# Designs tried in a protein design chat: VH-VL binders against o27280. Part 81

Target 1, 266 residues: o27280
Amino acid sequence: MDSMNVPEVLEIKRIVEESESVKTFIFSWDFRREVRPGQFVMVWDFRDEKPMSVSLIDPVRSEIGISIRRVGEFTDRVHGLSEGDLLGIRGPYGRGFELMGRDILLVGGGIGMAPLAALADEATARGMRVDALVAARTADELLFLDRLEAAGVNISTCTDDGSCGFKGFAHERLLTLEENHDMAAVCGPEPMMFQVMRILDERDVPAQLSLERYMKCAVGICGQCCLDDTGFRVCAEGPVFWSQELSRVREFGRYRRDPAGRRVPW

## First folded at step 23 (VH-VL)

Design ig2
Fold by OpenDDE, fold request of step 24:
Structure ig2 (fold): chain C 266 residues (1-266), chain A 118 residues (1-118), chain B 108 residues (1-108)
Amino acid sequence: as target 1 above (266 residues)
Amino acid sequence: EVQLLEPGGGLVQPGGSLRLSCEASGFTFSKYWMSWVRQAPGKGLEWVSWISTGGRSTFYADSVRGRFTISRDSSKNTLFLQMSSLRAEDTAVYYCAKWYIGRAFDIWGQGTLVTVSS
Amino acid sequence: SYVLTQPPSVSVAPGQTARITCGGNKIGSESVHWYQQKPGQAPVLVVYYDSKRPSGLPERFSGSNSGNTATLTISRVEAGDEADYYCQVYDESSDHYVFGGGTKLTVL
């Protein structure tokens, strides 16, 4: 019996305010339990449980970070917590990013930058050249810029309102970039990811994309996070998918299932 | 039909050179990383080299580094392995292999025998 | 360098279950792939991502991976399953593909 499925009650060591709507919660972590960028944990506030991507992996300090965007009741409660408060954490779950080659392009939108920030740390530690396209609605919503810069990442920013960097969407900015990479990793709003994937495919750049779906069990049993047609379970076969896999997923970029199982548009 | 064809094998003397080719068909060659894998007679599989889609990055096993060069021509859907300073221990069937998700190989060539002998 | 260790041979009677192991340090955190190779033929992918089957492969082939051991399981073994089997991973530290030494499966 794997103890991984039992939530461990952990104390919030530190809270980093990334933006007005995003906080990173840092916990002590036993790295005998390996965690990779792109994997997620289930966060339990003793009332509800939600999947959250790991945004920081620090084996030196024996810490992990979970970045959470304030978007609803659960996250509102979590954002009300302070250092020293407790949360239940179980995991990690899912398949993380796979790194290959000498250079990688990261394309992230909003909170999607969370797992990519962790990936950037790993890639740079390996000596890879990392370029990151960081997108947000406005300048104040751009995440992890200082952290990425400190890691040696070459950053390009994109904002919907043009308040910072390129004015427009991530895929539009990507079209203006001429340089190709050995591979790419993408995470953010699914419509963004869909467009970015198409561009990368046209450029013959192998890409991984991290999907977000409603998850309940996180262990591939309940089927709540199943993708139509393929039967892929985001918690088990993902959340990181190769573009080749997602090309088989009809709903990708088009719709998702809500908690009731209904099709809803993005 | 998806396939990889590997001509170019043969007999070569120690210290000699040989260029292998692998022609791809049935899939978009330019979109996939490619590898060479070899197998000495009666031995196991040994990875030799892999190349990125654009050919910008190449990697080699220690046993062949400095002697072998992997390259590709997207216009011809062809993967190449230039072998130089060949040694007896390089004697093997050489396979070209297509990258697959998870960093597996889903398509293999039939293999071509390279014999290095005096 | 990362090393994968396989038993050199495994024997099984027809209809029984064969288990071929692949050992590696923390291999459970790696994606393991398996190949079948019959004499005079190229390798064929039979399991990828630890437990996924390529299209066209029978359900008799399955895989698992945890801790320091990955396992290829072939249930209801047939004479046609006699072959060499290789496990494979990608070593990110060196950007090398790594194969196990191979296991000869003999169907008695």
Scores: ipSAE 0.936, ipTM 0.960, lowest interface PAE 0.4, mean pLDDT 96
Fold by OpenDDE, fold request of step 24:
Structure ig2 (fold): chain C 266 residues (1-266), chain A 118 residues (1-118), chain B 108 residues (1-108)
Amino acid sequence: as target 1 above (266 residues)
Amino acid sequence: EVQLLEPGGGLVQPGGSLRLSCEASGFTFSKYWMSWVRQAPGKGLEWVSWISTGGRSTFYADSVRGRFTISRDSSKNTLFLQMSSLRAEDTAVYYCAKWYIGRAFDIWGQGTLVTVSS
Amino acid sequence: SYVLTQPPSVSVAPGQTARITCGGNKIGSESVHWYQQKPGQAPVLVVYYDSKRPSGLPERFSGSNSGNTATLTISRVEAGDEADYYCQVYDESSDHYVFGGGTKLTVL
């Protein structure tokens, strides 16, 4: 067994409450093990294990952050933890975002902003112009705004209820923005990503999108995260895909497989 | 048929100028970053320049920066390389190449020979 | 500047397996692509994203990455595989595409 597949038991160094439903757990990290925005880790609470995107990469402080949304039993348990408590972390896994050009548009929805926040930090550090469209259902669910602003990101917000920024969905807001970018990175609800990808394609903007699927092994063996038609494994060939790859995936934006392998609509 | 055609090569004196063209067909040219890659006789591949889809951003190898200019015309499905202040070491077959996922090149032109000599 | 290092030449007998290496200090974090170039022809993509094969390429061609070394493996080598092979990455620090020096594969 590759040592990377054995969870390392790490102490929660800090917990940042991002919203009512989202917490960022900070861990000390040995950066001899490289981690890239868009990659994920498997988080183990000694009962269950779930894939989580890395939302913070801080080589200066030797820390990484994992943002977790409270959505089920596992995340309920994790959200009950305190600083000083332990979690098992293995990884990182998957393909991260690739940066090219001088300017990038980030489009994120909800917890999808987690990997994009990390990408924003990297892009700004490289001297890129970063524009971010941050979407959420309500104002109180908008994530990482202060952090993004501090990094020099130009932020545009949209909320379903209009409580902050543009009233509507991310793709609707995007239609009102005429400026193009060298590339885009997208992460959020798959229906959102699907619409955003279409718009970006029409505008001839190369785009990467991060997918979420049920994962078990994280190393491309079990096949639980396989995408229909293509056989792409989200954990191995993803979770970050170029739009050209996703255009071949018929299930994208339409349905996913549940743990039992059944089709579940979005 | 997907293809890239590269006219414009030829013989030029040192200090001279030459403009290369690359015409794309069989795919939506405007959707892809494009690059120039050259190969000196008997030598390896050397990246020269790449340009974003809208032409907003351009990048150059240090060896050609300030002398070469990459541009594109989407309405004509054409990529250009304006070369100036040409040197003997610029002698090479010049390829245009189409960006592919992962930052590879999946489509290449057949190349055009540029010879810089007195 | 970022440099990719390849052996200048590799020789293999027909039917055997050829392995061409590409070394770079950032290969562990960047995707490697491979090209085949026969004399008088343009390069052809044979492996991308470390291990993916373009459509139409035989299964004999495979790619792998370990540490700071990428390897192109050609199994059951044929006379027609004799060519120059180049590895390639994108250097995000400079926004430059970088090619290896190339490896001449000779089929004995």
Scores: ipSAE 0.936, ipTM 0.960, lowest interface PAE 0.4, mean pLDDT 95
Fold by OpenDDE, look of step 23:
Structure ig2 (fold): chain C 266 residues (1-266), chain A 118 residues (1-118), chain B 108 residues (1-108)
Amino acid sequence: as target 1 above (266 residues)
Amino acid sequence: EVQLLEPGGGLVQPGGSLRLSCEASGFTFSKYWMSWVRQAPGKGLEWVSWISTGGRSTFYADSVRGRFTISRDSSKNTLFLQMSSLRAEDTAVYYCAKWYIGRAFDIWGQGTLVTVSS
Amino acid sequence: SYVLTQPPSVSVAPGQTARITCGGNKIGSESVHWYQQKPGQAPVLVVYYDSKRPSGLPERFSGSNSGNTATLTISRVEAGDEADYYCQVYDESSDHYVFGGGTKLTVL
């Protein structure tokens, strides 16, 4: 049995309240086990298990962070935990982001900023210029702004209600930005990602996008996270995909499968 | 048909200059990072340089940095490699290569021979 | 600089399985790609992302990557498989593409 498939019981070292609905749980991590931005871990609360993106990678402190949005029963339980409590963590899994070039545009929506925040840290540490378009429904849902700013990221914000920054959606804000980048990384609601990808493609900016699907095994066995037509497994071939890959995925931006495997529109 | 054509190779004296070109067809050239890879006679592949889609960023192997310049013209679907201060050790077949997902190269030119000799 | 190490040569009889290794520090954490180069020809991508096959490549070609070693496996080797094979990664720390030294596969 592969050791990476066995959950390690870890103590919550710290909890950072990112917003009303998002908390970052920080754990000690042995970096002999490499982790990359864009990869995910399976979080086990001894009752259920869910995939979560890694939002913090700190080799200096030997810590990782997992940002979790409160959206259901599992996350409700997790959000009820305190520092010193235990969670099971297995992973990391999946394909992470691949950095190239000297400048990168990050486009994130809501909790989608979690893996991008980690990517921003890595990119800035490498000396890259990082521009980030941070989107949310409202100002209070914008994530990681202080952290990004501290890292030297150039931040642009947009909110659906106009409570902070540009009033509108991420792709609308993107249209107002004229500067191109060597590459882009995108994570957020799939409809947002779909529109952003279209714009980036038109601008000849290579882009990577992180998809969210229901995952059970995280190791490409169960097939629950398979994408139609291509057979891509989000947990194995993703969750980070190049735009060229996603262009082949019919369901991208159009529909997803629910836990029962039914097609549901976004 | 997707292809890369590489004219411009030839014989040049040490210290001389040469400009290679790579013309792309069959795909949207402007959407892909491009690279030059060379192969000395009887030797292995050596990456030389790569350039971003918009030409904003360029990177070079240590062996050619300061002497070679990679550039591109999207209007002509052409990749360039300006070589200066050429050395005997620069003698090689030079390939242009198209970026592919995962940072692989899926399309290669047939290569052009550059010989640096007195 | 990042270095990928390949055996200079591998010999295999027709119908047998050839395995070509590519070693590197923590290469298992990298995406490894493989190229086939026949004499007088340009390289051809045969495996990407450790184990993915480009369209048109036979199933005889496969790849794996674990620990410090990536492996290109060619099953049921044919005479036409005789070529040089190169592994390749991208070093994010330097933004350099890195090739292995190449392996000459001889079909006996």
Scores: ipSAE 0.932, ipTM 0.957, lowest interface PAE 0.5, mean pLDDT 95

Design ig23
Fold by ESMFold2, look of step 23:
Structure ig23 (fold): chain C 266 residues (1-266), chain A 118 residues (1-118), chain B 108 residues (1-108)
Amino acid sequence: as target 1 above (266 residues)
Amino acid sequence: EVQLLEPGGGLVQPGGSLRLSCEASGFTFSKYWMSWVRQAPGKGLEWVSWISTGGRSTFYADSVRGRFTISRDSSKNTLFLQMSSLRAEDTAVYYCAKWYIGRAFDIWGQGTLVTVSS
Amino acid sequence: SYVLTQPPSVSVAPGQTARITCGGNKIGSESVHWYQQKPGQAPVLVVYYDSYRPSGLPERFSGSNSGNTATLTISRVEAGDEADYYCQVYDESDDHYVFGGGTKLTVL
């Protein structure tokens, strides 16, 4: 009965307060339904349903974690829940990150670090060297630093206000890093990802980008998830794309779509 | 227009050495992982080796590890395979192949025959 | 040591549908790619990511992947489709590419 299109009602096993605005909700999970870093689930609070990236994949404890930033009515209601409360989860959906090589650079902005934290765990468990550039507006909004450090990830930080690490944007910090990598994975605000992608392309570092976009049904039927130029669907053909796929797309980094499919600027 | 060309095949004796090259044109060579794939006469495809874009990391099938060395020179748009301690079972057509999204290969060279025989 | 298993041959009459299977433990969790190889020629990518076609390939070529089996489907088979077909995955545990043993498609 574990249909991907029907939410399974699960008890919140544990809640981790990652920051003032971000909580990680941990659930027991039957790993006969495999989950890969970069995939997402639909989280249902019995009123609304929203896509959320998986941030923890722990087959040893039979647990998954979903990190949620408080940003509106749905996320406010979910943040008000306690351990023992119920949520519906369906999935996983989408294309996850693909690993190749001996080392990887992660570049994450804000909540974009959530799927990258899951990827870091998988990469370190496979013996890859992992460097992470973690970006936020302020020091208190840098996510997963202790977890990444405990996993053996080499961390660089940047904050818009300079309260921790480099003062400035992720792409500016990246220019000061001289280490080459076999590949990179990037997730965060789309304008940040565009600038980071350009630098990685100049360095001949193949990259995968995760595009978080509005999704209605999570199986590619609704059309709200499509990119403009190529018809790639975030929910069916993404959310993770190789940079080669995105270099052909005018939309990337320039605008997004509202629920009616209309273009809106970033 | 987009091409991979493999000169450098030939006949060698067991225990001998041979270097294969693969010249790329029509795409930006330095941005792609590259592989060698071989095919013994009448047999299937067997992956041999791949190399990262900057050449920092190299990987080999168990059957060739320690005997073959993959390398690349982006200034010449050229991929290399240095083969040593050759055995009869290394007799094959050797293809170079370009990485494609999803960890596939979209562009293949014409292949070059290497024969290891007494 | 991931292993892909293909039938050694498949025969199909012209105009009919050929199905070529690629077996592997939990292959439905892998991205599967397919190549066509005609005698004396290099392989040509015909399906990637289980079911997508490179530009220029006819819509007659399609693919699927679930459970322990991936399938290449060639509808309305033509004499020119006679070739060897290989499936391929990438094994992240050792960073190796893996090919199936190949299937000879005969059109008769």
Scores: ipSAE 0.825, ipTM 0.919, lowest interface PAE 0.9, mean pLDDT 88
Fold by OpenDDE, look of step 23:
Structure ig23 (fold): chain C 266 residues (1-266), chain A 118 residues (1-118), chain B 108 residues (1-108)
Amino acid sequence: as target 1 above (266 residues)
Amino acid sequence: EVQLLEPGGGLVQPGGSLRLSCEASGFTFSKYWMSWVRQAPGKGLEWVSWISTGGRSTFYADSVRGRFTISRDSSKNTLFLQMSSLRAEDTAVYYCAKWYIGRAFDIWGQGTLVTVSS
Amino acid sequence: SYVLTQPPSVSVAPGQTARITCGGNKIGSESVHWYQQKPGQAPVLVVYYDSYRPSGLPERFSGSNSGNTATLTISRVEAGDEADYYCQVYDESDDHYVFGGGTKLTVL
């Protein structure tokens, strides 16, 4: 089975409303096609195509889930879909998270919790201790809390406005947590990830971080998702990177390139 | 220069004990998982054990579980392998190896020979 | 436990291309790494993540991984390439590193 280039038209099996702005679309999946947390798929609504992280991997039900935040025209159209409607899915692409050790810290912000939720499921299934720091602007934007709790994840929350958990940002909450882990996985706003990575590095905790960049081909050809200096292609060498890789990426946490290739600050 | 130095090998009788050391230099030792890999004379590579950065988690090959103990001292940039109840089949060159991305090993020690013989 | 299978030996003439295979159940879904070991020396990482080269390694070394077979390819083989080569993966099921049996590459 070749996972490249040709979208498979899949029926939306069900939709889970995670929050006001986030929906999880669930599809039947043939697991002969391997998929790992941290990998992404290209979602095609027959007009446009966007990369989306896999947020649910369920081999028992033969399902995958893709969580999508409403942020623009494409996602607005997708959010207008109903169960039974069709989407094109190609992939999975990219490098997913690698699990090692007995305990893992997940640090996620907003929709960044999507791939981490999938990782949490895998980690807990393996018998790992999973701690998750879930961050959002407000309480109603905290994602997957019930799901994580059901999986046995130890959850800490933080919100910008203090409406739930620690009042402040993820890295600030992290500073109050003294326990170290065998490894960490991080996904969210890049400024958040940058600060979190710094703290984890100071604590000698190996970390993987999932980056978001504009991706067009998803197969490492077009170069739209190339990172400055290193030439890393987020779609091929990522989107999951080890912290030691990102330490070589000057733009990380500082700027990104827009579809026109212009540098834009975070 | 990045390197791993492995003193502590030698001759030991069956049932005996031996402690290997691996001293790291040229990189921040505390930031990396570490492993021991051994190679019997004329044989292939066999993973022995790995330890997390903080030493909180340790893992062992079935062949050495219960007999070997991996540990580390970040203040000394040193990895240890305490071997007990040594057997003839434990005779090998023992390498310490530094974790690299993707769960590879990018830095290896020169190896130290451990011979278990009566 | 996960098992990686390599041919015990491969022979190639200088200037030709050597291919060393590493077989494993669904190894294509694993990240495979390759090591070169010359007599009396420690192993050296030559390919990681299936196809990437560490800094300092010549472009003659490449790798691929699909299905049940990973392959280390050494183009324009030189006498200095004569060595034992080992493939390696990490088995997440039991948190074990796994090496193949090794392949002796002889340059004729």
Scores: ipSAE 0.932, ipTM 0.956, lowest interface PAE 0.5, mean pLDDT 95
Fold by OpenDDE, fold request of step 24:
Structure ig23 (fold): chain C 266 residues (1-266), chain A 118 residues (1-118), chain B 108 residues (1-108)
Amino acid sequence: as target 1 above (266 residues)
Amino acid sequence: EVQLLEPGGGLVQPGGSLRLSCEASGFTFSKYWMSWVRQAPGKGLEWVSWISTGGRSTFYADSVRGRFTISRDSSKNTLFLQMSSLRAEDTAVYYCAKWYIGRAFDIWGQGTLVTVSS
Amino acid sequence: SYVLTQPPSVSVAPGQTARITCGGNKIGSESVHWYQQKPGQAPVLVVYYDSYRPSGLPERFSGSNSGNTATLTISRVEAGDEADYYCQVYDESDDHYVFGGGTKLTVL
């Protein structure tokens, strides 16, 4: 199917409240249209459009889930919707995660756990051992713990305030873990990902990381999601990058471009 | 200079054993998955085996499983392929190959010929 | 196991465009890589991730991938482009690297 598709208007089948600020919207999906963890869709509320990660892929139920964090006007509107309401969905777009080996470490922070939850399901289904380090500011912001546990994932948690698990940041918790894995997948706040990537590199663990940038077209045309120096388009070359690719990206972990194209620190 | 050097090839009788080595230089060997790929005379490329960075996981083509063993020594920047119970159909040029993003191979050795014949 | 199908040979005149196909079930959802191999030499990566060129490769080399077919395109073909070309994917179902049968490109 053409990547320049018009949004398909879909009914919200179910809404799962993941936390105070995060909801998962579930839609019926025709799986003749392939979708992989790490890919994103453009969600259209008939006023604005935003990229969102696919957090659930269920071929049995013919459903996908999109997890959305309330962070602005668009997401406020979406969070006001109910089951049975309509949204426009186009995609999926971008490069998803690639799995190799027998064991994988997932490191996620906040809403970054969304694509990793989907990846966990796939990895587990393949018979891989999945370890997940789930990070959040507070216990009530930890996402998908029940899903991950049900999938057979070995979970470790960390919170900034120590309300659950290790008190501290994900990279600090990672330093206390000695076991290595065949590969890792990382998604969350970019400063977190930057630190985690460094640790994984030192440990010789190949890693994929999912970036978040302002996106407009989602098909690699407009250039709004371009990364400095490399010219990588997050929507086309990403959002999932290998650590080797990101090592070439100067802005990674340091700043991003806002919708006006200005540098904005993390 | 980035390169992979593959000594150890040669002539061996059916049922015999041979150990190939691949020495890496010019890049941090320990950070990359490594593979062996072979090519029979006048034939195409056939993947043989790959190994994770720490050597924790190994995978083999069905044609060599149980007979070949892939291993690595990071301290020596060397990849190995222990071949046993060799067959005529194992005759090929054997390449070591370095993993690249997207699960490609960006660096290849020049290959070493293994001939299995009576 | 996953299977990649390539035509055994393709012929093209100098200056023309060569297209080498690689068929596979839903290959468009896979990451396809291409290698060039000249006689007596090791393979060389020429396209990765369907359409990206490694550093040092000329812009004449390009790739695409959709549906059930990936294509390596070589524009303005030169005599030096005569070689065998292989497509490659990774099969996650059994953790195997898979190569196509190879295509011999002849420059007439």
Scores: ipSAE 0.938, ipTM 0.962, lowest interface PAE 0.4, mean pLDDT 96

